# Ledger of designs, part 255: VH-VL binders against q9umr5

Target 1, 268 residues: q9umr5
Amino acid sequence: SYKPVIVVHGLFDSSYSFRHLLEYINETHPGTVVTVLDLFDGRESLRPLWEQVQGFREAVVPIMAKAPQGVHLICYSQGGLVCRALLSVMDDHNVDSFISLSSPQMGQYGDTDYLKWLFPTSMRSNLYRICYSPWGQEFSICNYWHDPHHDDLYLNASSFLALINGERDHPNATVWRKNFLRVGHLVLIGGPDDGVITPWQSSFFGFYDANETVLEMEEQLVYLRDSFGLKTLLARGAIVRCPMAGISHTAWHSNRTLYETCIEPWLS
Below, E stands for the ipSAE of ESMFold2; O stands for the ipSAE of OpenDDE; V2 stands for 0.75 times the mean of E and O plus 0.25 times the DockQ between their complexes.

## First folded at step 11 (VH-VL)

Design gi22 (framework fv_mavrilimumab; at its last look DockQ between E and O 0.94; V2 from the best seeds 0.86)
Fold by OpenDDE, look of step 11:
Structure gi22 (fold): chain C 268 residues (1-268), chain A 123 residues (1-123), chain B 111 residues (1-111)
Amino acid sequence: as target 1 above (268 residues)
Amino acid sequence: QVQLVQSGAEVKKPGASVKVSCKVSGYTLTELSIHWVRQAPGKGLEWMGGFDPEDGTPIYAQRFQGRVTMTEDTSTDTAYMELSSLRSEDTAVYYCATVSYDWETGRYSFDYWGQGTMVTVSS
Amino acid sequence: QSVLTQPPSVSGAPGQRVTISCTGSSSNIGAGFHVSWYQQLPGTAPKLLIYGNSNRPSGVPDRFSGSKSGTSASLAITGLQAEDEADYYCQSYDTSLSGWVFGGGTKLTVL
């Protein structure tokens, strides 16, 4: 039998948003138990990511317990960060494939519709004033805001991304790295036509330097220091990069070609 | 609030086609996702199809594929459902309804309904 | 036969609590798709009663409540009143049918 698949959504998503993905899985892997976790939907997706991690943890624990052979995670957009954190804090997870579907894994630094909605008077260049404040960090979006021009503020004020990346020292860094390394495969999916994830290379752990030049995963300090296990995963062949052009952010979970090329191979 | 007003009752022969209209007010048709649900006399609700609330594409129930066509006229804010090759089993009240997304809860629902259109198919 | 299974009828006396079950499967409720409930008074169009498993639209009394667990959902009506006599339908999305689905409906009789 196929391993169960757990789906974690992004900002303001509904389980309905993943209907096509589930249909694809049912068609190609009949009998697979697929569950979209119905937590932190709508406005609740703006709650602090650590709170979300705790909630999703409570939901996945019983699923994992019933699947001793392992499970697969498909985590979309913001959900990809939630899942990475989840796998970092869980010392007993049994995730075979962690599929990060167009997630800002190295953070976000771009104007999006979501940002305009929340902060209509703020451009990305000024958002650090809000996001790196104590009250700003109460919003999920600010938990992975990564301003390349205010690195000190990011490192000191980011209560989520900087921690799971091991960019700021904390007592659990070693344990979290160990836990994350339990994954069988890390499948990174994203593309240049996403339109939301900025830069789009963030889905592959690429990001801006101080001059807003995009550097690749292997040039990142988190990789070079192996702060949460990227270098180790790459060395053992556990990282899969699947870039695809021509896909907008809201279509990653509803594209058949993308599914067949980037998702399906890792559900067996 | 959204108001849905449907066309009047229809009587058709087997093999004929019927086209039911649903005029929207309060909002423009372009802001809404219209779906169709029918109910045979003394029976339950059956979803027939509609426009996908996320991408706007028409989606039909498998049972009606090839026999049902759903269209929209944005100039008149009117949605249409045409059912062809009518049979006695198609005798039912046909409802149009809106499927809306609530951003606060992240939920979809059939939140507004038309008054229904009785379609009778008899020889 | 409906993909979502409801009891054909339930009854209760005024002031009592009644529950209507909606049993689905791993392809709908069990997959994480939300359940909505609709009330249909005799000779009228359905009305949204509960959406997203447990949310009440404006105007719906708090004596109506919805819940979901596993592959099933439930509608609870407390303080039953005469005007509650109606048909009730659950609704969700089903991936095996690639579409929205309704339960078979439950006729509620107030004794």
Scores: ipSAE 0.924, ipTM 0.954, lowest interface PAE 0.5, mean pLDDT 96
Fold by ESMFold2, look of step 11:
Structure gi22 (fold): chain C 268 residues (1-268), chain A 123 residues (1-123), chain B 111 residues (1-111)
Amino acid sequence: as target 1 above (268 residues)
Amino acid sequence: QVQLVQSGAEVKKPGASVKVSCKVSGYTLTELSIHWVRQAPGKGLEWMGGFDPEDGTPIYAQRFQGRVTMTEDTSTDTAYMELSSLRSEDTAVYYCATVSYDWETGRYSFDYWGQGTMVTVSS
Amino acid sequence: QSVLTQPPSVSGAPGQRVTISCTGSSSNIGAGFHVSWYQQLPGTAPKLLIYGNSNRPSGVPDRFSGSKSGTSASLAITGLQAEDEADYYCQSYDTSLSGWVFGGGTKLTVL
């Protein structure tokens, strides 16, 4: 009787990393069919996000078809961007809860161990030259790189984030907004001790202005213009914000208190 | 090359305990996660427990909870499995194995195995 | 009793193709957990044959292949050879047991 749950992982993840989350769901919602999508693991998680969206789309179709009453999505880190794109491109998705677990929804502007590994001599101040090139856009990390000091380059070069945010004109913007708005609830989870998502408020659609002052979701142009439906969802009572301190980036899916507070109420 | 060398065969009476050792060479225990798998005569493989490869804490299969303790000594690169309250059904070959993460594929596997230790529980 | 079910035995003649199935459930393979395969020759420790559903470690011939679909996995052996005679085990993780699980094993006989 419980809706199936589909889990979409982040960078360099394994389905094993979600074992505790799945165990929590089994304890509180016995019999729930939970699927961690076993695609784009390890190094494959660096492939362009549109390629990942296409692959994950193909995997979710049969799961959604078997569940006409709907499904839930739990999408972690980079996976939350994949899921938001899925909700936009699928004209017949039946997602009730979209649970975004510490995802850089408004982008990333911070150094990480993965960036240091991939681009060892680069810092966040100069990564725009790499990420906003055609070569850089072949890496998933660069698909959501958002340099607040080079907004013109972001708006023109981003092959992914600027499009799904409706920040750049494209022929599918109206259809993508319509599709996204079919979601039942958008549950935003994140917190100040994450240590990777920069600014951490990106998990709540907050982001830096040009002075690196964080503007909240309701202060963002994409919200004010309702570019992809955030204002409509909030007015509908469909957005849930669930911040939690004290959780590092890799611990979101293995913290029972986080699960009980922010995830469990939205599974049905 | 990683090698796992286990202690020799043991014969025990019901109710006793056994402690099997697994010496690692080629890598250190701080870099590896050791798990234990047993095989009764003529039967299949059964996972008993090990150190979680992501957080390094011991995890035990539910059926052995309360009877098994797994420890590691990083100064000697030796892992131990102790099974208490032995029964005749515990007669088996006990293997240690590494659980490794392949960053290229994002996958875990039991890639290196010890030679096995026969534990016989009789009379 | 294993949560991963394998046929007890399979057989084939040299040069033929055999497959070994591994049937799980929504709490293991169906949840997205990877499948590994192990070969065990008589009197020896298991050896990793396939990991991550379909990856071969170095030294494993390409006549061994793995696949996964839904709640099940399959090991295929083509060009069957006498030295392939062994026991074969699948493995995954199971959330209801909170642990790693092995299939019951399949004895491959080369005729």
Scores: ipSAE 0.747, ipTM 0.887, lowest interface PAE 1.3, mean pLDDT 92
ESMFold2 (binder alone), look of step 11: mean pLDDT 89; pTM 0.925

Design gi23 (framework fv_mavrilimumab; at its last look DockQ between E and O 0.93; V2 from the best seeds 0.85)
Fold by ESMFold2, look of step 11:
Structure gi23 (fold): chain C 268 residues (1-268), chain A 123 residues (1-123), chain B 111 residues (1-111)
Amino acid sequence: as target 1 above (268 residues)
Amino acid sequence: QVQLVQSGAEVKKPGASVKVSCKVSGYTLTELSIHWVRQAPGKGLEWMGGFDPEDGEPYYAQRFQGRVTMTEDTSTDTAYMELSSLRSEDTAVYYCATVSYDWETGRYSFDYWGQGTMVTVSS
Amino acid sequence: QSVLTQPPSVSGAPGQRVTISCTGSSSNIGAGFHVSWYQQLPGTAPKLLIYGNSNRPSGVPDRFSGSKSGTSASLAITGLQAEDEADYYCQSYDTSLSGWVFGGGTKLTVL
């Protein structure tokens, strides 16, 4: 009786990392079919996000076709951006709950261990030189890099985030908004002790202004213009915010209290 | 490179306990996870348990829960598996193996194996 | 009984291609957990042959290949050699058992 659950992993992930989440679902929702999509693992998670969206779309289609009553998405970290793009480009998706698990939905502006590996002499203040170039946009991390001090470069160079946010005009903006609005619920999960997502409020569609003051979702232009449907979803009562302190970035999918509080109620 | 050397063969009576050791060389136990796999004579491989490579806590296969304890001594780089309430069906070769992560593929695998320890349970 | 099902034996002549199947379920391979393959020569410990469905460790020749589709996986061996005579095991993770699982094993005979 439970809808199938599709899990989309993040940067440098493996399906093994989600074993606890899958076990929790099996305990509380016996008989639920849960699939972690086995694509773009390890180094391949650095591929351009539109390439990943194409591959994940192809994997999701047969699962959705076998479940005409609908499916749920649980999308972790970078995977939450892949899933939001899926909801925009698929006019035939049947997603009920989209559960965004500590995802940089408004972008990333912070130094991380994986950025040190890729760009060892760079800091967040100068990464725009790399990320807002054609070469940089070939890396998934740069597809959602959002430097609040170089907004013109972001708006012109972003091949992914500025488009799915409706921050740059494009001919598909109306159709993408219509498709995204077909979702039943948007469940936003994250917290101040994540340690990777910067600002952590990006998981709730908050982000820095030019002074690095965090503006909440309702203060963002993309919300005020309803550019991809956030204002409409909030007015429908379809947005659920579930913040939780004390959880590091790699622990969101292995914390039972988080699962019971923020995820379990939405797995009809 | 990485090398796992296990303790010698043991003969036990039903109801006793056995403790098998696995000495790690080339890496430290703080850098890797040891798992245990057994193989009864003429049979296949059976995972028993090990230390989770992501959180460092032990976890065990359901059928051994309550009878097995796996520990590590980082001062000697030695892992231990203790199996209690032995039965004749526990007669097997017991292997230790490392579980490691490959950055390029994002995968875990059982990549280095010990030579095996024969444990015979007979009256 | 084994959670992952393998044929108990397969055979082939030298130089031929042989495949070994590994059939799982929605709680393991079908849930997205990757498959590894191990070769066990008589009287020795298992050796990692394939991991992550299709990746070869250093020193494993490219005539060994792996694949995964749906709830099943397959190991292919081309250019069969006498030294390939061994037992072969597939492996994955299973959420119903909360643990790693091995196939029952396949004895490969080189005729």
Scores: ipSAE 0.727, ipTM 0.880, lowest interface PAE 1.4, mean pLDDT 91
Fold by OpenDDE, look of step 11:
Structure gi23 (fold): chain C 268 residues (1-268), chain A 123 residues (1-123), chain B 111 residues (1-111)
Amino acid sequence: as target 1 above (268 residues)
Amino acid sequence: QVQLVQSGAEVKKPGASVKVSCKVSGYTLTELSIHWVRQAPGKGLEWMGGFDPEDGEPYYAQRFQGRVTMTEDTSTDTAYMELSSLRSEDTAVYYCATVSYDWETGRYSFDYWGQGTMVTVSS
Amino acid sequence: QSVLTQPPSVSGAPGQRVTISCTGSSSNIGAGFHVSWYQQLPGTAPKLLIYGNSNRPSGVPDRFSGSKSGTSASLAITGLQAEDEADYYCQSYDTSLSGWVFGGGTKLTVL
């Protein structure tokens, strides 16, 4: 039998948004138990990511307990960060494949419709004033805002991304790294035509330097220091990178070709 | 609020086609996703198809594929449902309805309904 | 025959509490798709009563409540009133059918 699949959504998503993905899974892997976690939907997806991590943890624990052979996680957009944090704080997870579907794994620094909606008078260049404030960090989007021009503020004020990345020292860094390394495979999916994730390479742990030049995963300090296990995972062949062009952000979970190429192989 | 007004009752012979209209007011058709649900006399509700609220593409229930066509005229804010090769079992009240997304809750629902159109298929 | 199973009828006296069950499967409710409930008064079109498992649209009394657990959902009506006599349908999305699905409907009689 196939391992259960758990789906974690992004901002303002509904379970309905993943109907095609579930249909693909049912068609290609009949009998698979697929669950879209119905938590923090709509406006609630703006709540602090650590709160979301705790909620999702409570939901996945029973599922994992019933699947001793392991489970697969498909985590979309913001959900990818939630899942990474989840796997970092859980010392007993049994995740085989962690599929990060167009997630800003190294953070976000771009103007999006969501940002315009929340902060209509703010551009990305000024958002640090809001996001790195105590009240700004109460919003999920600010939890992974990564301003390359204000690195000190990011490192000191980011209450989520900087911590799960191990970029700021904290007492749980070693344990979180150990926990995250329990994952069988880390499947990173994204592409240049996404239009939301900025830069799109963030889905592959690439990101801007101080000159807004995009550096690859292997050039990042978190990789070089192996702060949360990326270098170790890569060394043991556990990281899969699956870039695909021609896919907009809202279509990653509804593209058959993408599913067959980047997702299906890891649902064994 | 959205209002849906449907065309009048139809009587058809087996093998014929019927086209039911649904005129939208309060909002433009381009802002809405129209779906169709039918109900045979004394029976339950059956979804027939509609326009996907996320991508705007029409999709139909498997049972009606090849026999039903749903279209929209944005110039008149009118949605249409055409059912061909009519059978006696197609006798039912046909409803148009809007499927809307609530951003606050992240939920979809059939929130507004037309008054229904009775279609009778008899020899 | 309906993908979602409802009891064909339920009854209660005025002021009582009644519940209507909606049993689905792993391809709909169990997969995480939301459940909506609709009220249909005799000779009228259905009306949205509950959406997203437990949310009430504006104008729906708090006597109506919805819940979901596992592969099933439930509609509860407290303080039953004569005007509540109607047919009630649950609704969700089913991946095996690639479409929206309704329950078979439940006739509620107020005694």
Scores: ipSAE 0.915, ipTM 0.947, lowest interface PAE 0.5, mean pLDDT 96
ESMFold2 (binder alone), look of step 11: mean pLDDT 89; pTM 0.927

Design gi3 (framework fv_mavrilimumab; at its last look DockQ between E and O 0.94; V2 from the best seeds 0.85)
Fold by ESMFold2, look of step 11:
Structure gi3 (fold): chain C 268 residues (1-268), chain A 123 residues (1-123), chain B 111 residues (1-111)
Amino acid sequence: as target 1 above (268 residues)
Amino acid sequence: QVQLVQSGAEVKKPGASVKVSCKVSGYTLTELSIHWVRQAPGKGLEWMGGFDPEDGEPIYAQRFQGRVTMTEDTSTDTAYMELSSLRSEDTAVYYCATVSYDWETGRYSFDYWGQGTMVTVSS
Amino acid sequence: QSVLTQPPSVSGAPGQRVTISCTGSSSNIGAGFNVHWYQQLPGTAPKLLIYGNSNRPSGVPDRFSGSKSGTSASLAITGLQAEDEADYYCQSYDTSLSGWVFGGGTKLTVL
């Protein structure tokens, strides 16, 4: 029998948006119990990410308890950050595959339609003024905003991303790293034609330096210092990188070739 | 306010086709997806198909596949449902309804309904 | 036959509470798809009553409430009134059928 699959959505998503993904799983892995967590949908997806992590934690506990042999996570966009935080804060999680589907794992530094809607007079070069304030950190988008030109503000103001990346000292760092390292595989999915995640390499733990040159995962300080376990996972052979061109941000969970290539092999 | 006005009642013989129209006012079809639901006399609601609210392509319930065609004319904001090879059991009231995304909740639901079109199939 | 199972009828006296169940499966409600409820008064089109499991559209009294747990959902009506006498339908999405599904309907009788 196949391990249960838990799906965590992104910003302004609904469970309906994952209907094709669930249909693919049903076709290739019949009998698999798949649950799209229908929490923090729509406008509620703007709530602080720590609030979302707490709510999603409460929802996954009974599913994991019923599946002592393990579960898989498929986490899309903003949902991939929620899931990475879950893996850090849950000392008893039993996740085998963590599938990160075009998630801004090292942060976001790009304008989006949602940012224009929320902050119509702002653009990426000045959004740090809003996001790196206490009020701005009450919005999920600002919880993973990462302005490479204002690193000191990011490190001081980030209530979420700087903490889960271990970029700022905190008392839970050792425990969170230990918990995260219990995952069986980390499957990273994304691509250059996404159009929303900026830089798109954030889905693979790459990000801009101060000159907006993309440094890959292995060049990042969080990897080199192994602050939350990336270097250890890579050394175990537990990181799978599955880039795919030609897929826009809203199409990752409705592309059959992407599913067959990058997701299906990890749903045992 | 969104309003859906459907074409009038029809009487058809077995083997014929029927085409029901649904005119939308207050919104445009570029902003809304129209789905069709029927109800046989004394029976429950049955989803027939509609335009997917995320990609705008028609989707049909499996039991009607091959017999139903749903189209939209965005210039007149009118949706159409055509059911062919009619049988006596197709006697029903046919409703159009909107499916739209609610930003507040992130949900899709059938929120506005037409008045219904009675289609009677008898020899 | 309906993928979502509802009791064919329920009844209650004015002022009382009634519930209407909607039982699905792992391919619909159990997969995380939302449940919507519709009220159909005699001779009229259905009206959206509850959407997204528990949300009330504008104009629906707070004595109507919805909930979802596991593979099932429930509509509760408190302070029952004669005007509540109607047919009630639940609805969700089903991945095995690749489409929307309605329950068979429940006739509510106000005694």
Scores: ipSAE 0.720, ipTM 0.872, lowest interface PAE 1.4, mean pLDDT 92
Fold by OpenDDE, look of step 11:
Structure gi3 (fold): chain C 268 residues (1-268), chain A 123 residues (1-123), chain B 111 residues (1-111)
Amino acid sequence: as target 1 above (268 residues)
Amino acid sequence: QVQLVQSGAEVKKPGASVKVSCKVSGYTLTELSIHWVRQAPGKGLEWMGGFDPEDGEPIYAQRFQGRVTMTEDTSTDTAYMELSSLRSEDTAVYYCATVSYDWETGRYSFDYWGQGTMVTVSS
Amino acid sequence: QSVLTQPPSVSGAPGQRVTISCTGSSSNIGAGFNVHWYQQLPGTAPKLLIYGNSNRPSGVPDRFSGSKSGTSASLAITGLQAEDEADYYCQSYDTSLSGWVFGGGTKLTVL
């Protein structure tokens, strides 16, 4: 039998948004138990990510308990960060494949429709004034805002991304790294035509330097320091990078070719 | 609020086609996702198809594939459902309904309904 | 016959509490898709009663409530009134059929 698949959504998503993905899985892997976690939908997806991590943890624990052979996680957009944090705080998870589907794993620094909606008078260059404030950190989007021009503010004020990345020292860094390294495979999916994740390489742990030059995963301090286990995972062959062009952000979970190429191989 | 007004009752012979209209008001058709649901006399609701609220593509129930066509005229804010090769079992009240997204809850639902159109198929 | 299974009928006296069950499977309710409930008064079109498992549209009294657990959902009506006599349908999305599905409907009789 196939391992259960757990799906974690992104901002303002509905379980309905993943209907095609579930249909693909049912078609190619009949009998697979697939569950889209119906938590923090709509406006609630703006709640602090640590709160979301706790809620999703409560939902996945029973599923994992019923699947002693392991489970697969498919985590879309913001959900990818939630899942990474989830796997960091859980010392007993049994995740085989962690599929990060177009997630801003190294953070976000770009104007999007969501940002314009929440902060209509703010450009990305000024958002640090809001996001790195105590009240700004009460919004999920600010929890992974990564301003390359205000690194000190990011490192000191980011209550989520900087912590799970191990960029700021904290007492749980070693344990979280150990927990995250329990994952069998880390499958990173994203592409240049996404239009939302900025830079799109963030889905592969690439990101801007101070000059807004995109550096790859292997050039990042979190990798070089192995702060949460990326270097270790890569060394053991546990990281899969699956870039694909021609896919917009809202289509990653509804593209058959993408599914067959980047997702399906890791569901067996 | 959205209002849906459907065309009048139809009487058809077996093998014929019927085209039911649904005129929207309050919002433009381009802002709405219209679906069709039918109900045979004394029976339950059956989803026939509609336009996907996320990508705008038409979706038909498998049972009606090849026999039903759903179209829209944005100039008149009218949606149409055509059912061909009619049989006695197609005798039912046909409803159009809107499927809307609620951003607060992240839910899609059939929130507004037309008054229904009775289609009778008899020899 | 219906993908979502409802009891064909339920009854209650005024002021009582009644519950209507909606039993699905791993391809719909169990997959995480939301459940909606509709009320259909005799000779009228269906009306949205509960959406997204437990949310009430404007105008729906709080004596109507919905819940979801596992592969099933439930509609509860407290303080039953004569005007509640109607047919009730649950609805969800089913991946095996690639479409929306309704329950078989439940006729509620107020005694």
Scores: ipSAE 0.917, ipTM 0.950, lowest interface PAE 0.5, mean pLDDT 96
ESMFold2 (binder alone), look of step 11: mean pLDDT 90; pTM 0.926

